# VH-VL binders against Peptidoglycan editing factor PgeF (pgeF): the designs that were tried, part 9

Target 1, 264 residues: Peptidoglycan editing factor PgeF (pgeF), of Synechocystis sp. (p74606)
Amino acid sequence: MTMGDDLWGWQNINGSPYLTCALLAPWPHAFFTRAFYPQLPEQLITYLDPQGKAFRVKQVHGDVTLTATEIGQTPLAPDSTHPPADGIISDAPHQGVWVASADCTPVLIGDLIGKRVAAIHAGWRGTKARIVPKTIDKFLALGSELKDLRVALGPAIAGEVYQVDPWVALEVGQSVQAVQKLATEEQQWDHLSTMVNPPVLPDAEPEKYRLDVRRINQLQLLELGFAQEQIAVAPHCTFQMEELFFSYRRTHTKEVQWSGIVSY

## First folded at step 16 (VH-VL)

Design f6
Fold by ESMFold2 at other seeds, look of step 18:
Structure f6 (fold): chain C 264 residues (1-264), chain A 124 residues (1-124), chain B 107 residues (1-107)
Amino acid sequence: as target 1 above (264 residues)
Amino acid sequence: QVQLVESGGGVVQPGRSLRLSCAASGFTFSYYGMHWVRQAPGKGLEWVAIIWYDGDNEYYADSVKGRFTISRDNSKNTLYLQMNGLRAEDTAVYYCARQYEDWGSDEYLPFDYWGQGTLVTVSS
Amino acid sequence: EIVLTQSPDFQSVTPKEKVTITCRASQSIGTSLHWYQQKPDQSPKLLIKWASQSISGVPSRFSGSGSGTDFTLTINSLEAEDAAAYYCHQTYRLPHTFGPGTKVDIK
């Protein structure tokens, strides 16, 4: 079920493309493209569930995931109409949970049996802090079982172009327990750069590396006990596919695309 | 209105310690990375340290590494710089600075608001 | 670390004339270069981010250009209030670094 590109389907609304994942077929969901800008989740949800309620947060590149109920109970930021967090889990039917991205990984999760869904914003800081595993822990605490979860890692900046400093690559890589347990940094670098589908790639500049944040999140999920067929990783690069996606690394401007999933 | 107010500067002897504070108001302090930048009298700007918004990631200029500690208390909206083993070359005005807001991004950012600075003089 | 140099060290300029200040990085830094103004006895103020992007509240006479290793700050028509020191700043890599500054005085 984790077989690559054939899990990903392009859909179209009035000439505007968006992406869906076969692992999440039971739930209305989308990884929208730049073509839907400047529409917000409150408008976008009507394409997925016309009577659904949209939930979103003030993303802060952290490791906090809130339930839809907790969003209403969490103090708002002084400059925002939303509480601070980087993930949302549904806790009732017809709730759409949404995250914005422009290079960071949007992660959508569905629970086939418990019917909860989640959206997570995972940049390198959130990935280092293990927001995805922490969200999985929250699913389990709410009564979900690991075998029932399906995870889609959406369009993001690809490892082959995501240049970062060495300390970033290493510290994010250390969020994978198999890496963190190695005795020396030399062993950690070797592991990260030589495994199958390595999450750390060389850069032509000697004091830079390239980091595949989606691959790191995938590794974190596999270590939790997910089977490969429970995880889909989009091959789409927000930096390279300028016609489809905004990229903060490319332009240093604030435009984003939205990704969302609706519970039943 | 965004305000950053440094305090704790003064005259100290070499080898002593000093703790600077930066009180923040007018914005959600816990959403922003914070920096210290110093300026020796009559000289240019020198970056000192960064702390990320969660308080658990820091990075220091080589000139202060091992002697200075940046920290923050998000419940008090306050940034700190603990300066140990002070030397004459640490004499400077110390500014706290806020990263420019760029929600949805993990990039290193320029600084959009600076405090008024607090003078630290290290002299016998 | 990345070293930034600035030219000239000092300029004395007649009001209404064009001022250019250059910053050179010791290696390519893409567009991760920002400009600050520091008036006498004041803290720095951000003028330009990401080499060329404007900042709200900064007069339009200030503009920036460049990428890679060579960058310029331009003041198209100097005002008396623009007498200040100007610093470039890179955020491509930690540690962050500043240029040594360029002082601009009114002739």
Scores: ipSAE 0.552, ipTM 0.819, lowest interface PAE 2.7, mean pLDDT 92
Fold by ESMFold2, look of step 16:
Structure f6 (fold): chain C 264 residues (1-264), chain A 124 residues (1-124), chain B 107 residues (1-107)
Amino acid sequence: as target 1 above (264 residues)
Amino acid sequence: QVQLVESGGGVVQPGRSLRLSCAASGFTFSYYGMHWVRQAPGKGLEWVAIIWYDGDNEYYADSVKGRFTISRDNSKNTLYLQMNGLRAEDTAVYYCARQYEDWGSDEYLPFDYWGQGTLVTVSS
Amino acid sequence: EIVLTQSPDFQSVTPKEKVTITCRASQSIGTSLHWYQQKPDQSPKLLIKWASQSISGVPSRFSGSGSGTDFTLTINSLEAEDAAAYYCHQTYRLPHTFGPGTKVDIK
């Protein structure tokens, strides 16, 4: 059996498909598809934990992760019923933490020993700002150990179709410290384009590149000391799999899917 | 309601400087990328500059690069354009413009709200 | 830099009749093309995004079509208040650029 492809399972509720990751099997969790639109986390959590309470934030493509307690203590965004952030960590049992996506990477994290779970919304801006490493630092500050964490990077726009301007590809790539430390931009480009499973790919248009945001997040985690076996990366592309996922790049409309994980 | 109000325009001699301000209200300023667009008298629209939501990234039209600086102060809900080395061809009404949608987008976006504009005249 | 051209430069149209304005890009820009209306002595107003998508609060008589290099703004039944300049705008890459404008007057 292969560890990568066998990690991802399709599940079904009344004909509506959603994904789970074997690495997160200890926790009720889901990467829901468009089939669940327009249900919100407050409704979706009942499929995962009927006793659970849903937590979500006003996503702003930043680098802030809040605990469930901090959500209640953080001022609401002026035009929202939620505080601004792009990640949530649980701090009690039966807390569901949720993020919305339509091309940006939904990241779910579980702590096998400390029982904390997290959901992170990681687009290219949040990835450049290193939201995932900052969230891991927050787990550690709360008493978690790196070896106990399991991370799933869910369905997102795939690198082979995510066309970006060169400065975006470079600046997001520089969020990987091994890249940032190189002496010249030429060396940085070469590294990003030629490493195994490169996060930057050529585009047919000469002044465009393609960027694999999931791969950049994976590289950031490996630099923190995660073993490959602690990280699962979904092969699913929200842009290409129209029947299953909304994609902002494809339609330029606001519909999203939700991903969530529930603490025990 | 969303409002953008430009100020700081006036008549200046070539080679001098001006600083334009754009006061934002009715929305969460820090969630939005912001732009300057100008329009010379009797002419069309010309894009000038963008600054992203957090103020860390900016980009300029070639006609102003090296002379103009876009900036923002999210604590004051204000966008700025510092214009140095002004030339006669910089004479225009200057608009500030907000990118479409709230901050949640990763795309280059059209402009859904514009200010009333402030006139800059550069003449001898 | 992506150059946008518009046709016609000027159009005088009888009320209630159809107006068609075209925009051409110097290279393919997918659907990253938007339309604005600017009434005399006023700020521009967004009419159509992403070539063909409607904007809340914009009258349904305004519609857009096209992709790649060729785009059209249509006003299906011109009203007196629609006398304005119309601009296309590309956001495919920086620097953003506008078309030169099309002025529409009422006969």
Scores: ipSAE 0.442, ipTM 0.761, lowest interface PAE 3.6, mean pLDDT 91

## First folded at step 18 (VH-VL)

Design j4 (from f6 with heavy chain S105T)
Fold by ESMFold2 at other seeds, look of step 18:
Structure j4 (fold): chain C 264 residues (1-264), chain A 124 residues (1-124), chain B 107 residues (1-107)
Amino acid sequence: as target 1 above (264 residues)
Amino acid sequence: QVQLVESGGGVVQPGRSLRLSCAASGFTFSYYGMHWVRQAPGKGLEWVAIIWYDGDNEYYADSVKGRFTISRDNSKNTLYLQMNGLRAEDTAVYYCARQYEDWGTDEYLPFDYWGQGTLVTVSS
Amino acid sequence: EIVLTQSPDFQSVTPKEKVTITCRASQSIGTSLHWYQQKPDQSPKLLIKWASQSISGVPSRFSGSGSGTDFTLTINSLEAEDAAAYYCHQTYRLPHTFGPGTKVDIK
């Protein structure tokens, strides 16, 4: 009953697998695996669009999304050749927008009519800060219409294994407005743990919970008025699928995979 | 090159308040989580509080909840600790510490730079 | 909640000898354990992160190992400048906690 099970396809380049989503079929895109490490977006974009230019940012787990033009106008992050942000929206054809991940959710967005695309890096800090809704607001301000957007939530650490402290689970859960409006924290916990496909799961260890960050982002999108058919959620877990993905939780090392989408 | 300088320590009577400051330089302060850690004379280290980079998320040790408030002003590159209802057991050197940040992670991380500390003495 | 203990509490050691310090957690913390050195009248310095990962600028004679509940800091061939207190630190859960420290003196 996972939405979009037949929407996710494995592709292959010279024995190296990567993932695509049917909702984003109009745009060249990929959720690359560890098999492409150490290639960077400037190299990876040639698999998607040989005419394309790659755009990326220095991810800081925040809530800022920049247009490709704004990237050139924003001061660089310390010791980096890129400005700080966690999302990118295209503003011209043949722009590839890219994010890195190793457990945090890579989100790719396409505007079927307005042609803009986006890539977002959404960990629990960015999700709590509502980076995805803020990026949708930016699409709308640029002239996009919500009904034309298609969203893919890519491989990330699965809720079944993403152990967090209780305060993290609660505060990220409160980023869902239906939860925030409840009168007591007891009611908020109950709602988060008992709804259909709950984003908060129990943990065997005392004083721990399990958090489904992709599900929280999905709930945020549904609250904005997205139809379920506009959202695809990958079932893939970066922690559990060691052969395919790097996971910071698993190794505490800084290797990443890249996800990107190209405008036309 | 990274520098953290605490100030505001001193001798104060029980029940009174004191505000500590930590001036940061040599790095982009607004990109780092910050902590307070204290050390009673002749004793070990005790974690006190964290504040994340944007100032909207805080967490406290049980021993100080409700009495201490951590805050930051990113425009002034300054971390603060407001200490109310001070008790004798709060006597310590207070350090500010910068969280080690790795790209691509949402994990809690250790502390790579510490200030020199400021002494708070609570005595009658 | 998570209590860290260290052994020994105190150790007086001649230069060039190997020093071993252990840290035990009250529950499994994976590898979310870090080591600090605090020289007399100085602030702490990070030596090892994630149980065993090296820190740039820290001498190679310092190494760490362990996972779960049992962790070890090793100093091979002790130098005089290594006289200090050593603390383990867990970041598995808030509130974070430190071990009580191990003081290492030069004989």
Scores: ipSAE 0.502, ipTM 0.813, lowest interface PAE 3.2, mean pLDDT 92
Fold by ESMFold2, look of step 19:
Structure j4 (fold): chain C 264 residues (1-264), chain A 124 residues (1-124), chain B 107 residues (1-107)
Amino acid sequence: as target 1 above (264 residues)
Amino acid sequence: QVQLVESGGGVVQPGRSLRLSCAASGFTFSYYGMHWVRQAPGKGLEWVAIIWYDGDNEYYADSVKGRFTISRDNSKNTLYLQMNGLRAEDTAVYYCARQYEDWGTDEYLPFDYWGQGTLVTVSS
Amino acid sequence: EIVLTQSPDFQSVTPKEKVTITCRASQSIGTSLHWYQQKPDQSPKLLIKWASQSISGVPSRFSGSGSGTDFTLTINSLEAEDAAAYYCHQTYRLPHTFGPGTKVDIK
C-alpha cells in the first residue's frame, strides 16, 4: 500500500500538524511545526513516549555530538541548564533526543539493529565542519553498522531561496570530498553548480549564490557509503512555508520548532 | 552587565606594528562573534574585521587585509587586533564590538555592545 | 562593496519635533539594515535592527522603516539627549559598511 517515493507524512494532534518520515517509522519521532510553540522537548516528548526522558543541548552551530550519558558529564553552557553541542546520540531505551531549528537542518537518525537514535542541528557552519559525518563516525565507534542506519533531513530553508555570500557557498561545498579533491576553485565552482541536483544555484543579485545545505549533507552521507534508500530529504522550506514553520531568515526573531526521536 | 574595554592604542610611525586588546566581561564571550570598527578623527565608522566564536573564521576589510590579524583567546575573554605595516590612513579610534546574539540562524548580525575605543595615531 | 548614503548630513531641530533620516543602499539589501546612535565622545549604540525591529531599552520615539534600497530612521519627538550622530549599517554581505552619518543638533 506504500506509494513509491512518498516518505513524508503529516500527522495531527488537536489541530496542530507535525511531520513524520517513513524511513524512521520504527521509532517515535516528529518534526514539529510552529503550531507547537512554545512547548519544549520536556513537554513534547509526552506525545511520542510517555515514559521517555528528553535530552537537549545548548546549540552553538558547531560540530560536537554528545551521547545522553556525555550530556550529564559535560560542563553546562553559562546561564544554561544544557552543555554546548549540536547533536545528541541516545545510549539507553526511552531517551528522546531533540534539536531546535528555524532554517538550519534538523537531522534525525535511527539504527535499525543497534537501536540508537540521534538528532543533529546542521546549519552551514556545522555542515562545513561535517557534523553529520562526525556523528556517523560516533555511531560506528559505538558498534553500529552503516547499512543499518536511516537518516531523515527535515524541514529547513530551501536552496532555492537561501542567499549566501560566495565564500560561504564555496567553503561549505568544499566539505564534500569529491569537491575538495578538485585542483582549482574554478573546477570546484563548476562541479557544485552543474552536477545533477546542484547544491549551489545562481542568484540574481551580484555577489550572491544560493546554497542547499540539505543537499550538501546528503552528498556527505553518500560519500560515506550510504545508499540513496537510507536517506530521506524533506522537500519542506521553512522560509516559504510561513504558516507551518518559523524562519530566522524571514523574521529575524528567535522562535523555533523542535524535532525529536525516541529510542526503544 | 556587558562591558568591552579596549587597550593598546598609542602613537607609532608608519610601517610599524601595534597590538590592540579588548577585555570582555558580563557575558559569555565564547558564544559571540566579535568585530573591530574604527573611526578616523572627524570621520564616520569603518568596519575592519570579524572573528566568529570558533576563532577559525575571520574576514577583513580590503583596506587592512594582509596587514591586520584578528584573533581571540576565549580562556581570557579577550579579543585582539594585530596591526602590521601601519599607515597614516590607519589613524583612528578602534572599537571592539559584540555581534548581536540571535542563535536561530547563521546570519550576519548587527552589533549591540561597543567598547569605549582606543586611539591609534600613525605619524612620522 | 555596498555603499550607503545618508540624508541629510546635518539637522538642527527644535525639541519635540519629528526627525527623519534616510539611508540609501547602492543595491538591494532586503531588511539587513541597522541604525546606531553615537553621542559626542561616546561609543555607538544600537537603536534599530533589521530596518524596523525595536531594541530593548531604546525609547519608543525611535522607529525605523524601509526595505530594499531606501530606509528611514524616525525620532517622533526629539529630546535634548538625542543630539548625536546617526549611522546606518548593512549586514547583507561582507564587508559590512556604514553610512557616512547624520548629525542631529538641538535648535
Scores: ipSAE 0.516, ipTM 0.814, lowest interface PAE 3.0, mean pLDDT 92

Design j6 (from f6 with heavy chain G33A)
Fold by ESMFold2 at other seeds, look of step 19:
Structure j6 (fold): chain C 264 residues (1-264), chain A 124 residues (1-124), chain B 107 residues (1-107)
Amino acid sequence: as target 1 above (264 residues)
Amino acid sequence: QVQLVESGGGVVQPGRSLRLSCAASGFTFSYYAMHWVRQAPGKGLEWVAIIWYDGDNEYYADSVKGRFTISRDNSKNTLYLQMNGLRAEDTAVYYCARQYEDWGSDEYLPFDYWGQGTLVTVSS
Amino acid sequence: EIVLTQSPDFQSVTPKEKVTITCRASQSIGTSLHWYQQKPDQSPKLLIKWASQSISGVPSRFSGSGSGTDFTLTINSLEAEDAAAYYCHQTYRLPHTFGPGTKVDIK
């Protein structure tokens, strides 16, 4: 699918590149690259909104999304200055919501009418637990309407290189309703491997599969009733594009890039 | 000061059951995947099972699948191993082990802290 | 499952000499290989992660190298307290597996 290529633009600050998505143009936002390391959201937000306050969480690969207000009301994770969660929704203007990644999918969301924005960290565990649909449910509970939401799935490890064990591919695939409804695992594997733009790909090594986590999240959104035009998927691979992104799969070191979006 | 303390080992007849516990302290237990590893007397290490953070995802070595159940109670900071249908070949010291903290992605990681072990002897 | 082999099975070494232990995987595992030390009557202790990355609190005389199928643990200038069994461990896939161990004694 080529439609996503028209939506993604490279920007530059003092020689350091970052990505923006046209679908999120109403909001200051960025998928920053490794070039901004070791800057943190508290510094990075000044590139997006000098008046903004940065909100972030201690990511635990779970399915919890907090509002900015709830962050102040949630006990801190031990050994952290932040509460545990993997997503944040804004609840006032000039709030920047941020997630770190190094292969897991950073998801940025904007509400064109309700003005709320969100950032979600979606690895395979969070995707299996449906953190993105649960965050959409939270938007709706806060008064947003589905048709007004715009979603960008940022740079992450690509399905073409993301080797996983078979049980991971199957269980994450089962988070898609159309797959879960099938009566047998054989039918589920067949569906996941033969649909258009399949989220599960063969691997040259026996007893491995390749999993496209961004595609699974896209499928989850489509099943909620999103139109394709409400969803942008970055073609960028954090593993393959070493000059631009950190990748935990590649180096097994703790460096990350940040992605953020600011409410207006 | 991370501490893992196994208990519940002992001598048991073949075909019987035993439940091991691992009490965790000095870290936030619910943030870590946990493992059981065993070592038969005079032998090497054998991986037994993993349980992830939420307690709903588990994986077992083929040698114990269907007989052993790993579980956890995050409110009590305790890891469990329920061992049913015990056999002589299950005789070993059983260690609980903490998986290293995840960084940047969902990866399998090495074990940074181990308990002192508890001995299970299956003998008639 | 992935089989790990180690060589040698046993090595008796004079203090201050270099120790080399090899681990071979039955298929490529990238750098998803880790090393543990187990002293007599003790639990294992992580020495090296991801083939070559150091662990805080582990003496610098321990180092690791390799990728793919062939891996090496090196002890430069053996100390008496290093008498132990050494195990390699793969986390490339489940089930995880360990090598059979290499026992290092002081001569």
Scores: ipSAE 0.499, ipTM 0.801, lowest interface PAE 3.2, mean pLDDT 92
Fold by ESMFold2, look of step 19:
Structure j6 (fold): chain C 264 residues (1-264), chain A 124 residues (1-124), chain B 107 residues (1-107)
Amino acid sequence: as target 1 above (264 residues)
Amino acid sequence: QVQLVESGGGVVQPGRSLRLSCAASGFTFSYYAMHWVRQAPGKGLEWVAIIWYDGDNEYYADSVKGRFTISRDNSKNTLYLQMNGLRAEDTAVYYCARQYEDWGSDEYLPFDYWGQGTLVTVSS
Amino acid sequence: EIVLTQSPDFQSVTPKEKVTITCRASQSIGTSLHWYQQKPDQSPKLLIKWASQSISGVPSRFSGSGSGTDFTLTINSLEAEDAAAYYCHQTYRLPHTFGPGTKVDIK
C-alpha cells in the first residue's frame, strides 16, 4: 500500500481521535478508536448525524447482510435486542449502520448515486464465506451500479502479525476466484504467497502462517470488477496500535470499537 | 441453564460404526463452535474434532481423520459424531463441549460447558 | 502437534495447604493455555483461561500464571472439594491438545 495512504485522515472530538476515509467523504462516517469506549452506536451517531437513527445487529461471524427495513422484520437473536447478521445496508435517509470490531475488518461502503450505505463485519470466517461480495450483490439487486460504489476497509489486525494455522490461511485464500481455480493446493499456496502484495506471509514457526484478511477482501472486490481507485485499505493495525485500538488477540478481553456510516 | 446431553454410545465390534448425538438446550446453539473430546478409561483428555457454528467448517485430530465425521443440525440444536471403522483404541467416554463465545476477533477459544459423556466400547 | 506435559502426576495434600501444578508446552504458545478441573466420574470444568484470566463462578483460591512454554495453576488453600484431576489445554493451534493430567487428593 502506497498512494492509497493519503486517503486516511485523523479527526478529533473533545481530544478523542477517530479515522475517516476520503473515498467516503460524501457520507458522515467514522472508524472510531478505543477512546470512545464504552459509548454505543446510539450515542456515537449523534457525532455524525443528530437526526440519525442507529442500526446494528448481533454479529455472528456469518455472511448475512440485512437492510435497515429487514432488521425490523427479522427475529431477534436469543438473549439479544438485535437480529443475527454481520452486515447492514441502509434503505432510507438518516440511517446510521454500525459494526463492532477488535481485530476483524470493519468495511464501510457508500453508493454515490443510489445513496445507500453499508457496514460489514468481516473476520476470517465471514471473509471465507464471502460476506463482502454477497453484500455487493445485494447493492446491485437494490438498483446500485458497481461503478458508483466506494469501499473502505478499516483498521484491523495486520497480516504482518496475524498468525493463523495453515488450513485457515488456505481456506480463506480459496475464497479468491483466481486461487480457487488452481488445480492443486500446492499451486494455491504458491499463488497466495508470491503474488504482488501477498495475502499469506511466512511465520518464523514452521506450522504457522500470517494472513492479511484486508488484502483477501480487497482481492475479492477486485475480482468483482472494482477499480483500485474505488477501494481504500487502512494501513492501521489494531494489534500493534494499542493506544488507539482494542485487540482481542492482544488482551483476550471483549472490549470493541465501533465503525459507522450514515445515509442522507 | 446450558445443557449438553450425549447419547448413542454402546458396545460395538471392531470395524463397525456408531453415531453419537449431543442435544443442546438453554443457549443459542447456532452461535457456538462445538467440539468432541474423548477420554479412554483411566486416561486423560484427547481432543477429537471441531465444527464451527456455520456448519461448513470442521477439523479433526489425526487419529480420527478419514474415519470420523462431525456434523450439526442447527434447526434441531444437535451435534453429531459419525464414527466409522472403529478400533479398540477408540474405546472412550465421548464428551461434547461448547467453545467460549467470541464476538469481534474470530479466535480459537477454550470450552466453557461440557456434556456428561457417553461411553463407546470397541471389543470383540 | 504441540505436546503438553504436567508435573507432578499425582499429589496428596493436607487441607488448607497450597497446591502448585505445572504445565510445559513443547513450543511457545503465548498465553493460549487454559486449565480444567475434573472430579471423579464428572465432566471437566473450565477454571482459568488464557493462562491467568479468571472464570465467573470459580473460587478465587484458583489462579494461573505463565506464558510461552511454562505455566502454573495454583490452589492457595486446598479444600476437600478440590480433590480432582487437573488438565492444561492449548488453543494456540489445531489440533488442540491437553496435558496428561495431575491428580490431587486430600490426605
Scores: ipSAE 0.444, ipTM 0.785, lowest interface PAE 3.7, mean pLDDT 92

